# VH-VL binders against Probable inactive ribonuclease-like protein 13 (RNASE13), part 6

Target 1, 136 residues: Probable inactive ribonuclease-like protein 13 (RNASE13), of Homo sapiens (Human) (q5gan3)
Amino acid sequence: MDIKMQIGSRNFYTLSIDYPRVNYPKGFRGYCNGLMSYMRGKMQNSDCPKIHYVIHAPWKAIQKFCKYSDSFCENYNEYCTLTQDSLPITVCSLSHQQPPTSCYYNSTLTNQKLYLLCSRKYEADPIGIAGLYSGI

## First folded at step 20 (VH-VL; from j2 with light chain D94S)

Design p24
Fold by ESMFold2, fold request of step 23:
Structure p24 (fold): chain C 136 residues (1-136), chain A 122 residues (1-122), chain B 108 residues (1-108)
Amino acid sequence: as target 1 above (136 residues)
Amino acid sequence: QVQLVQSGAEVKKPGASVKVSCKASGYTFDSYDMEWAKQAPGQGLEWIGEINPKGGYDNYNQKFQGRVTMTRDTSISTAYMELSRLRSDDTAVYYCARGLGWRSGWYEFDYWGQGTLVTVSS
Amino acid sequence: QIVLTQSPGTLSLSPGERATLSCRASQSVDSDYLHWYQQKPGQAPRLWIYGASNRATGIPDRFSGSGSGTDFTLTISRLEPEDFATYYCQQYGSYPLTFGQGTKLEIK
């Protein structure tokens, strides 16, 4: 099961924003395995989410996208908005080549627009990420 | 250079509260966890809990649950640990430490404060 | 809770000897989250070995760490006078975070 995307602005800031992006020391298994272990510890939850997104942009820039949310994302029961610009993002995806109980993640760095979840339609806080924009 | 500077020694009576501060410098304060540990005289280290300054998440050792509160003021890069309803076996040195967490990938405590002696006696 | 049991409780050796300090976990711990600290009387602990086998910055190469699963070891190949201290293992594999009870390495 995926980590809850409606945890609130404080959780979103802590779990989904990393700017500037941390570089792991040589010999470590990759960005996402460290991050996802931290998240499980902080949330006191042994579940291994299938996917998690991390934005590598200044928090103030991300906050501005939720000044007005032009859509409602029914699958998340939250207002949402497509970011005006592409953002550097790490995608943490649960590996299919390992048992799910191992909680092993692949890390993919990409630069894309994304759908932010916002706590309300106007003057809201970012509270999650619904997904990446693919043009469909 | 990373430094953690703790508040001075305190003498308290049973039933009182103590609030220990830990001022950080030389790094981005809200990017790393702050860990707290207890060391009673002649004893080993015991983890009390931690706080994530960025999100404000805290997690306490069950032994201290209900008596400990961890807070921070990011504007002055300072973490706090408050321990209430003090008992004589709370007499110890209390340390703060920077937890590298997922950012290092090993979750080690790489820098420690100098310690704060809290003495609980009549 | 993962209990870390260090042995021996006290290890009495002379400079020049090899020291082997053991840390056993009550259940498996990912070695990436097993750490060692050195502490001298009146001082704060110091990070010594992280991720079971990586020396912290400035730690002499006579110190080595190894182990996986439930059994971890800190080895000092040739003891120097400054190495006599108490060593603690610590795990972050599961909450609550726990330390071993310590091994006091003292001069014979």
Scores: ipSAE 0.006, ipTM 0.602, lowest interface PAE 10.4, mean pLDDT 84
Fold by ESMFold2, fold request of step 23:
Structure p24 (fold): chain C 136 residues (1-136), chain A 122 residues (1-122), chain B 108 residues (1-108)
Amino acid sequence: as target 1 above (136 residues)
Amino acid sequence: QVQLVQSGAEVKKPGASVKVSCKASGYTFDSYDMEWAKQAPGQGLEWIGEINPKGGYDNYNQKFQGRVTMTRDTSISTAYMELSRLRSDDTAVYYCARGLGWRSGWYEFDYWGQGTLVTVSS
Amino acid sequence: QIVLTQSPGTLSLSPGERATLSCRASQSVDSDYLHWYQQKPGQAPRLWIYGASNRATGIPDRFSGSGSGTDFTLTISRLEPEDFATYYCQQYGSYPLTFGQGTKLEIK
């Protein structure tokens, strides 16, 4: 199952938007380990997702990117759009080989454009992230 | 310094409802789930449910299905648990506890309220 | 749902002795989501061990947790008078969240 679609169908705002970006609390194992532990716990999924993206911009601004969607993403049966501006993003990536039930994530803060999935059903609201813009 | 302060004891008749409040201080209220648990006299702990403060997602123990509602007022950092159609076996101490934080990892029930005794007289 | 069965129900020991409290799950639980709480009469429970083996802030080194899968253990290497209380295990690996029924650690 495509974990991006599941997140987008249920609580994209909850798991993929964090604005203003929350600071690391004292004693914390890093930004992404808390978030991914929360996500895995709430979704009751023992697999370790390899990658997850968090956008650090106001929800209203993110919604505007989907108001004018450029492409249809057949793999998701949804419209998608490349954001016009680079956005502050944390990339949570699965760190080195670990047992499947013991996930550890690295976090990388970056500024990049990304591909948003835009709902066909919900006023074209953002429902997921298809990936980062990798062209140069 | 994290603190959870609950509303005072309640005495109710069967069939009534009760709404217990839990006021939080010392942390960012929206960054942690709020959990609720029941402890009947002389017995162990039973999870009632939780509410996610950021997205509004809630999840209730099936044993309380249809009788429990959890809400929150972020402007005063207060969570509420309402239990309706009270029965004599609802007599218990009800606790709120800070649950899993979005960024805090897997801590569950790391800070607890003092408890609210609800007595259902029949 | 995952049933947590703690044993023994009551453990009678003297100060200075070693205590071993067991928590058995009806199905496998990710150890990151297995926790222990201490509760004394008239008080709220307190988080004691989180993630099966990590002591909460301020918890003495004489307490240790271990285990994985379905079998988890809380060990107290040398009992102090203040350690006599009821201990609960709790899991977050599957909804509904569940607690064990408790082990009452009492003075012999």
Scores: ipSAE 0.027, ipTM 0.634, lowest interface PAE 6.7, mean pLDDT 81
Fold by OpenDDE, fold request of step 23:
Structure p24 (fold): chain C 136 residues (1-136), chain A 122 residues (1-122), chain B 108 residues (1-108)
Amino acid sequence: as target 1 above (136 residues)
Amino acid sequence: QVQLVQSGAEVKKPGASVKVSCKASGYTFDSYDMEWAKQAPGQGLEWIGEINPKGGYDNYNQKFQGRVTMTRDTSISTAYMELSRLRSDDTAVYYCARGLGWRSGWYEFDYWGQGTLVTVSS
Amino acid sequence: QIVLTQSPGTLSLSPGERATLSCRASQSVDSDYLHWYQQKPGQAPRLWIYGASNRATGIPDRFSGSGSGTDFTLTISRLEPEDFATYYCQQYGSYPLTFGQGTKLEIK
């Protein structure tokens, strides 16, 4: 695996994996607001992504999905696979209500199958999420 | 329960390097940042830097950035802080501490290692 | 960087007295990111107050934190013998993270 792929997987692990899921007190900031603000500050990045997914499962469990990818997602120019099982995820969606110096997000906790992006066809690492499975 | 156990005291010559370890237990290592601080004898605390155990980012105090390298080994829940080109004013107790960050919302350091004394003498 | 200045440097008091420790920031710090630590000789620092006004687990209610903007205060209503130590404020509002120089609370 080249350096770029390693960086991609590491960043995905850092930004999109949270296990076990943190629990905030009721009414405190919100999961996504907390996470996104944290990452923006730590990475010194002021960008406000429109959408961000967080998976609440062990990293090793997620890595297993990329052992073999039977599909190629052309839009991403990456191998991809559909997870066999639904995973607990938090969907962070950028709100239209934005404070002047922050990114405000809505948080949605759900269980979904995922289209997972993998670094290569065989024995790969997860590097991103292409989207959510809309079927049953 | 949460524990941070640091490596033992070190005695080094000027110009040498020292590597301090901090082994974490009692919590999910890769979920919390590891912070490092310096305390010279009879002085206050100085922030050295922080690492994310997942490897997504490292932030250094520029005062130390040229000589400090922070690393991690998640397989053994251990963080490392290496200081090179040692000089006399590097003599201090070095601490690791767990940074709660966004998980608490306040970013406090709730658990500290016992400290590692590094003595630099000719 | 944000400079935290604590005052006084040394505070000499007797058990039973009220202690007021000040931490002044060179620029505004969100109260959520201002913390206090207690340290006794030969020991590691211990989290004492977080978010300017929240007592850490096990901290007696005689301790209280307050403040906002650039001025923060740690108050001990009635000093106990075990309270004599050095207290540090710390900010996580911006990099680099910084500590105050500390206030040493000693027995008169």
Scores: ipSAE 0.673, ipTM 0.911, lowest interface PAE 0.8, mean pLDDT 94
Fold by ESMFold2, fold request of step 23:
Structure p24 (fold): chain C 136 residues (1-136), chain A 122 residues (1-122), chain B 108 residues (1-108)
Amino acid sequence: as target 1 above (136 residues)
Amino acid sequence: QVQLVQSGAEVKKPGASVKVSCKASGYTFDSYDMEWAKQAPGQGLEWIGEINPKGGYDNYNQKFQGRVTMTRDTSISTAYMELSRLRSDDTAVYYCARGLGWRSGWYEFDYWGQGTLVTVSS
Amino acid sequence: QIVLTQSPGTLSLSPGERATLSCRASQSVDSDYLHWYQQKPGQAPRLWIYGASNRATGIPDRFSGSGSGTDFTLTISRLEPEDFATYYCQQYGSYPLTFGQGTKLEIK
């Protein structure tokens, strides 16, 4: 687990929810490279995060999954839930190239269930993504 | 098309607070950070901090930590910067500027407000 | 914090001449986060060059930016009267965001 936990503590909605999916203009470095550049700047992290997930669904629909969470994830000290439905997700994956002088990301659009981290606070809002369900 | 319009000049006494507004138009307000900078008379630019209008989180230059508060009202596309416990060396022009936005592009500080002169004098 | 040192502090030249403005960073800066601004007296700064080498919209091609790591340069190939102003470099690669102290480009 890596960058997802860091951004979850700051602003999950801002960094992981994009609905409708924004298009970068032609000539930009692409969806994931733009987003990951923004995120690195905000988190002051010189490392290139390996993976980041962006959900393309209305925020209120995502919030609903946490309203019924009944599992506690000890290694995150937060509640968690598996989404009942597959969601459209962009997966930003670090491209492995040498030398790693700049971060470059591959963008993969998929539909999958995912594990949400849900705030222990009264509202139980989503605060992070622990990972994707193994494609089943 | 893109415009940032700031509130008017203010004269304040030491120890007071000032709240500068920055009204945005011509773009999707919550798709870009709002940055704030200070320029004392005859001096260069100094970053004060930023606010993300979508999520509401902020980052402040440590020099201003504890004295500055940044807020926004997305219903009227307006950002605010409040500076408290004013001192004479807070006399400056304060600018808002559109910051980093990943929803529409990669421009930083691409549009600036006209500036707000804050004068702190007894 | 990353200190940006611009040189010279003041550059006195005539229209038609070539200008070279330097910005040196105390630590390496990803060029995607190195920007240049022009400011005239009584006006707000204006984005001029972004990502070290890309001209902002409407900026004439006599302006060019270059550099990487710690050394960045703004070049004006043939000065026009409207180019005399103060130029600032700025980095967004590390918090706090910082500006250079400026280079005032003035008529000799």
Scores: ipSAE 0.013, ipTM 0.620, lowest interface PAE 7.4, mean pLDDT 82
Fold by OpenDDE, look of step 20:
Structure p24 (fold): chain C 136 residues (1-136), chain A 122 residues (1-122), chain B 108 residues (1-108)
Amino acid sequence: as target 1 above (136 residues)
Amino acid sequence: QVQLVQSGAEVKKPGASVKVSCKASGYTFDSYDMEWAKQAPGQGLEWIGEINPKGGYDNYNQKFQGRVTMTRDTSISTAYMELSRLRSDDTAVYYCARGLGWRSGWYEFDYWGQGTLVTVSS
Amino acid sequence: QIVLTQSPGTLSLSPGERATLSCRASQSVDSDYLHWYQQKPGQAPRLWIYGASNRATGIPDRFSGSGSGTDFTLTISRLEPEDFATYYCQQYGSYPLTFGQGTKLEIK
């Protein structure tokens, strides 16, 4: 795995994996608001991403889905796969009401299958989430 | 209550290695970053590096030129900082600190260990 | 890296006086990621102000933080004897994380 993919995997782990899911002390800015603020700062991007996903499962359990990629996702220019199992996730969605100085997000906890982006076709690491499975 | 208890003072020769431990209690150990800082005698604070939550990836200050290795043992809620190829200017008090990270949205170091004095002398 | 420059290096004042400590960043830092710590001799640093303007738990209201961009300030409205210590600002805006060199607030 090249250095770029390693960085991708690191960032994915840091920004999209939280197991087990924890409760936060009163007074914190919020799960999604905090995460997205960090993400924006790290990426030096002033834009407000519309959506972000956090997986609440062990890293090893998530890695196994990228042992074999189903296809190549052209929109992301990466290999991708659909998880065989539903995973507990937090969905961070940009609120329709935004203050001028920050990005505010709504948090939704749910269980769904995910489209994972993988660093390569075989024996790969997850590097992103392309979206949620909308089927049965 | 949150506590960080560090290992005792160390005296090392130049070229040797030192491994400082930081035992955490009072909170979910692998849910927070662990930060490390250096403070030379009579000097200010210098950030060494951090371990991400859940034993994730480390971030290091490149000033230490790869001489630092940070690890954690979640089974005993203990973080470690190893500094190799010690030299005289490594003499300092080393601190561990809990980083709230992206969970709080502020990323402050809200609890600190008591510090570990490492003396490097011939 | 972002260099934080604190001024003055030493501030000599008497109890009851107002103290103003400055922290200037070499480049813009998000206010959410600028923090202040207090340290007394022989002790570990203690979180004092986080996010530029939020007092940590148990911090008296005589302490206040302000600022944005490259200029940040810690203010003590009326100094108490226990306030004399070294104060450090710190940024988490970018890696590597950095501290200011500190301002020593000493009793005149």
Scores: ipSAE 0.013, ipTM 0.639, lowest interface PAE 8.7, mean pLDDT 90

Design p24
Fold by OpenDDE, look of step 21:
Structure p24 (fold): chain C 136 residues (1-136), chain A 122 residues (1-122), chain B 108 residues (1-108)
Amino acid sequence: as target 1 above (136 residues)
Amino acid sequence: QVQLVQSGAEVKKPGASVKVSCKASGYTFDSYDMEWAKQAPGQGLEWIGEINPKGGYDNYNQKFQGRVTMTRDTSISTAYMELSRLRSDDTAVYYCARGLGWRSGWYEFDYWGQGTLVTVSS
Amino acid sequence: QIVLTQSPGTLSLSPGERATLSCRASQSVDSDYLHWYQQKPGQAPRLWIYGASNRATGIPDRFSGSGSGTDFTLTISRLEPEDFATYYCQQYGSYPLTFGQGTKLEIK
């Protein structure tokens, strides 16, 4: 695994994996608003992403899905796979923005299958989420 | 309860290195940032840097001119701060502190270690 | 970097009096990222006020924080003996994070 893939995996783990869920202290201002503000600050990005997903499952449980990727997501230029199991996730959806410093989000906790981006075709690590599975 | 326990006092010579540890307990270690601060005798607080236990990012105060290395061992919920090429003005109490960051949305340091005295003398 | 200047350096008062501590920033700081810490001799700092005006858990209501932009204030309405300590303001608005030089509140 090259350095780019390692960085991608670490960033994904940092920004999109939250396990186990922790109790928030006094002063909590909202899961998604805080997370997205944190993301923008750490990545020095003034843009407001439209959507972000956070997975609340052990890393190893997520990694297993990227052992083999049978699909290629052209839009991302990455291998991708649909999780066999539903995972507990928080969906952060952009509500409104006040550029360049403020982004406000709605949060939805749900259990759904999702499309993972994998660093390679075999024995890969998750590096992103392409979207949620909306089928039956 | 949340607790940060730091390693014991150190006495070093100029030019040497020191590595301070900070063991966290009572919370999910890799869900919060770890902050480090310096306090020289009789002086105020100075921010050294921060690490994310998940390894996604680290930020350092450039004032320390690359002499500081921060690491983490998530398997034992421990953060480390190493300061190299020690000089007399590095004599200080060093603190680790839990950074709430996006967990609260305020980015405050809500729990602190007891501090580690590092004395640099010839 | 953002420089935080606290005033006065030392404040000598008696129990029961009102204390006003100032923290001025060299440039504007979002109120959400301005915090206050209390420190007593031989002890680690303790979070006291976060987001300019929110008391940390367990902090008495005689403490209040206010301010915006470049001017922030910590007020103690009626000093108690345990309130005598050094208070630091701190900003997380931009890197590097910075602290004020502190105001020492001592008993007269």
Scores: ipSAE 0.000, ipTM 0.629, lowest interface PAE 11.2, mean pLDDT 90
Fold by ESMFold2, look of step 21:
Structure p24 (fold): chain C 136 residues (1-136), chain A 122 residues (1-122), chain B 108 residues (1-108)
Amino acid sequence: as target 1 above (136 residues)
Amino acid sequence: QVQLVQSGAEVKKPGASVKVSCKASGYTFDSYDMEWAKQAPGQGLEWIGEINPKGGYDNYNQKFQGRVTMTRDTSISTAYMELSRLRSDDTAVYYCARGLGWRSGWYEFDYWGQGTLVTVSS
Amino acid sequence: QIVLTQSPGTLSLSPGERATLSCRASQSVDSDYLHWYQQKPGQAPRLWIYGASNRATGIPDRFSGSGSGTDFTLTISRLEPEDFATYYCQQYGSYPLTFGQGTKLEIK
């Protein structure tokens, strides 16, 4: 995932939070294809991002995890935290079955803990997702 | 069924501000971006900017940067565009239009308001 | 920004004739983000063709859109009296969103 695309709490909220999870009418091109087309247009991203995560939880609940984050993730140059609770997540992953000039995404719904990136300020807002916790 | 109803015509002096409203009905307001466009008398269409009602994210055409502010009130399904420091070349019809949702991803403006004439008299 | 240049500026034709309206972009536009609108005097624009080639609801099949990259076309196979209006192309492939200057389709 291109973490720089999620910098800033307004961008992260707009692109990575969908609560309650939206239902599309029959004939729509799928959850992830619709979302990734929206994201590509809004962020002016003509490439096909390989992976994108969408959290299906209230924004205030997600903000809580970052409120007092004290861990620093050097690989991302941001504060980070592992969520204490599993969250409903849709994983949008680029399909390898399609020509590279088209962006087609598979949707996988899962319930997992994740690593949030938090602003480098105290009581910082979430600004990205570093990954899912794979645990065991 | 989908309707966008704009506020009435305005006459303003140079240097004043105008705030145009756009009330939406017949769809889930915060699921679609709201777009704003300008059409000067006898001329074509010019994009002013957009606002995402869910997050309040706005994006403005550079030409209007610093003079335009877009807001919304989701409780009454209404979007607003305010243009300040008006000048004579701001005389135009201003349209709101429903923009992109997650529905198709084609970014078409499928429903338009009736337009609001703003006249700036020097 | 992407400049959309429409040609001709004015097209004078009679009912029954074929009309071809051109929209050229200054750089490539994904056809999913290229749209056409019809506007009559005193009215708001109406979505006509979206995603370069898809007719909006209620648009007659005599209208067709085509093109990709930088060159897009709106074709009316047999003009009807109600088709005389101004047509605008529009892109969302790059901010700022831009419209062409319009092609006025007039009765000869």
Scores: ipSAE 0.026, ipTM 0.638, lowest interface PAE 6.7, mean pLDDT 82
Fold by OpenDDE, fold request of step 23:
Structure p24 (fold): chain C 136 residues (1-136), chain A 122 residues (1-122), chain B 108 residues (1-108)
Amino acid sequence: as target 1 above (136 residues)
Amino acid sequence: QVQLVQSGAEVKKPGASVKVSCKASGYTFDSYDMEWAKQAPGQGLEWIGEINPKGGYDNYNQKFQGRVTMTRDTSISTAYMELSRLRSDDTAVYYCARGLGWRSGWYEFDYWGQGTLVTVSS
Amino acid sequence: QIVLTQSPGTLSLSPGERATLSCRASQSVDSDYLHWYQQKPGQAPRLWIYGASNRATGIPDRFSGSGSGTDFTLTISRLEPEDFATYYCQQYGSYPLTFGQGTKLEIK
């Protein structure tokens, strides 16, 4: 696997995999706000993605889905596959009110099948999420 | 229980390199950042840098002027800190520590290794 | 970088007395990112107070932390023999992360 693919997979692992899921006390900082603000600071990235998905499963379990990709997602120019199983995920949705110096998100915990982006067709690593099986 | 076990004491000559290891156990290694700190004899603590075991980022204290390289081997839950071009003032106890980061909401270092003494002398 | 200045450098007190340790930051630090560590000779530092005012697990209630902005304080209401050690404050507000130079609490 080339360096670009490795970087993509590493970034995906860092930003979109959290296992076991952090459990904040009720009323404490939101999951997504905590994660996104922390990662933005660590990576010196000021971008505020409109949507961000976090998978709460072991990395090795997620990697298994990219053993073979039966599809190609033209919009991403990457191989992709639909997970056979539903996975616990947190959906981080950017709120409409955004100060210029921060990103605020709504957090939704759910179980859904995912369209995973894979680094190649065979024996690949996950590099992203194209979307949810529900179509949203 | 959470444990960080560091490699043994090192004696090096000026100009050499040293690589200190920190083996973690009792928790999911790749879920927490690993922090490194330096403590010269009789002195306070100095932050060296941090790694994300997942490889998403590494942050270094610029004071070490690129002489420090932090790495990880997630397969054995081990973090490494290598210091090159050693000089006498590098003589110190080096610590690894688990950084809770956003997972706590407070970003504290809750567990520390026992420390590794590195002595640099001609 | 944010410089943390602790005072006094050395504090000599007797058991039963009240100890007040100061940590002053050169810039404002969010209280959530100000921590205290205790270190005894020959040992690694131990987390003591996190988020300026929260005691770490197992820390006696005679310890308390307070402060905001640039001024933070660690207070020991009634010193016990085991409390004599060096205390460091640390900030996670900005890079590079920094520690205070420490306050050595020694027995008079």
Scores: ipSAE 0.788, ipTM 0.929, lowest interface PAE 0.7, mean pLDDT 94

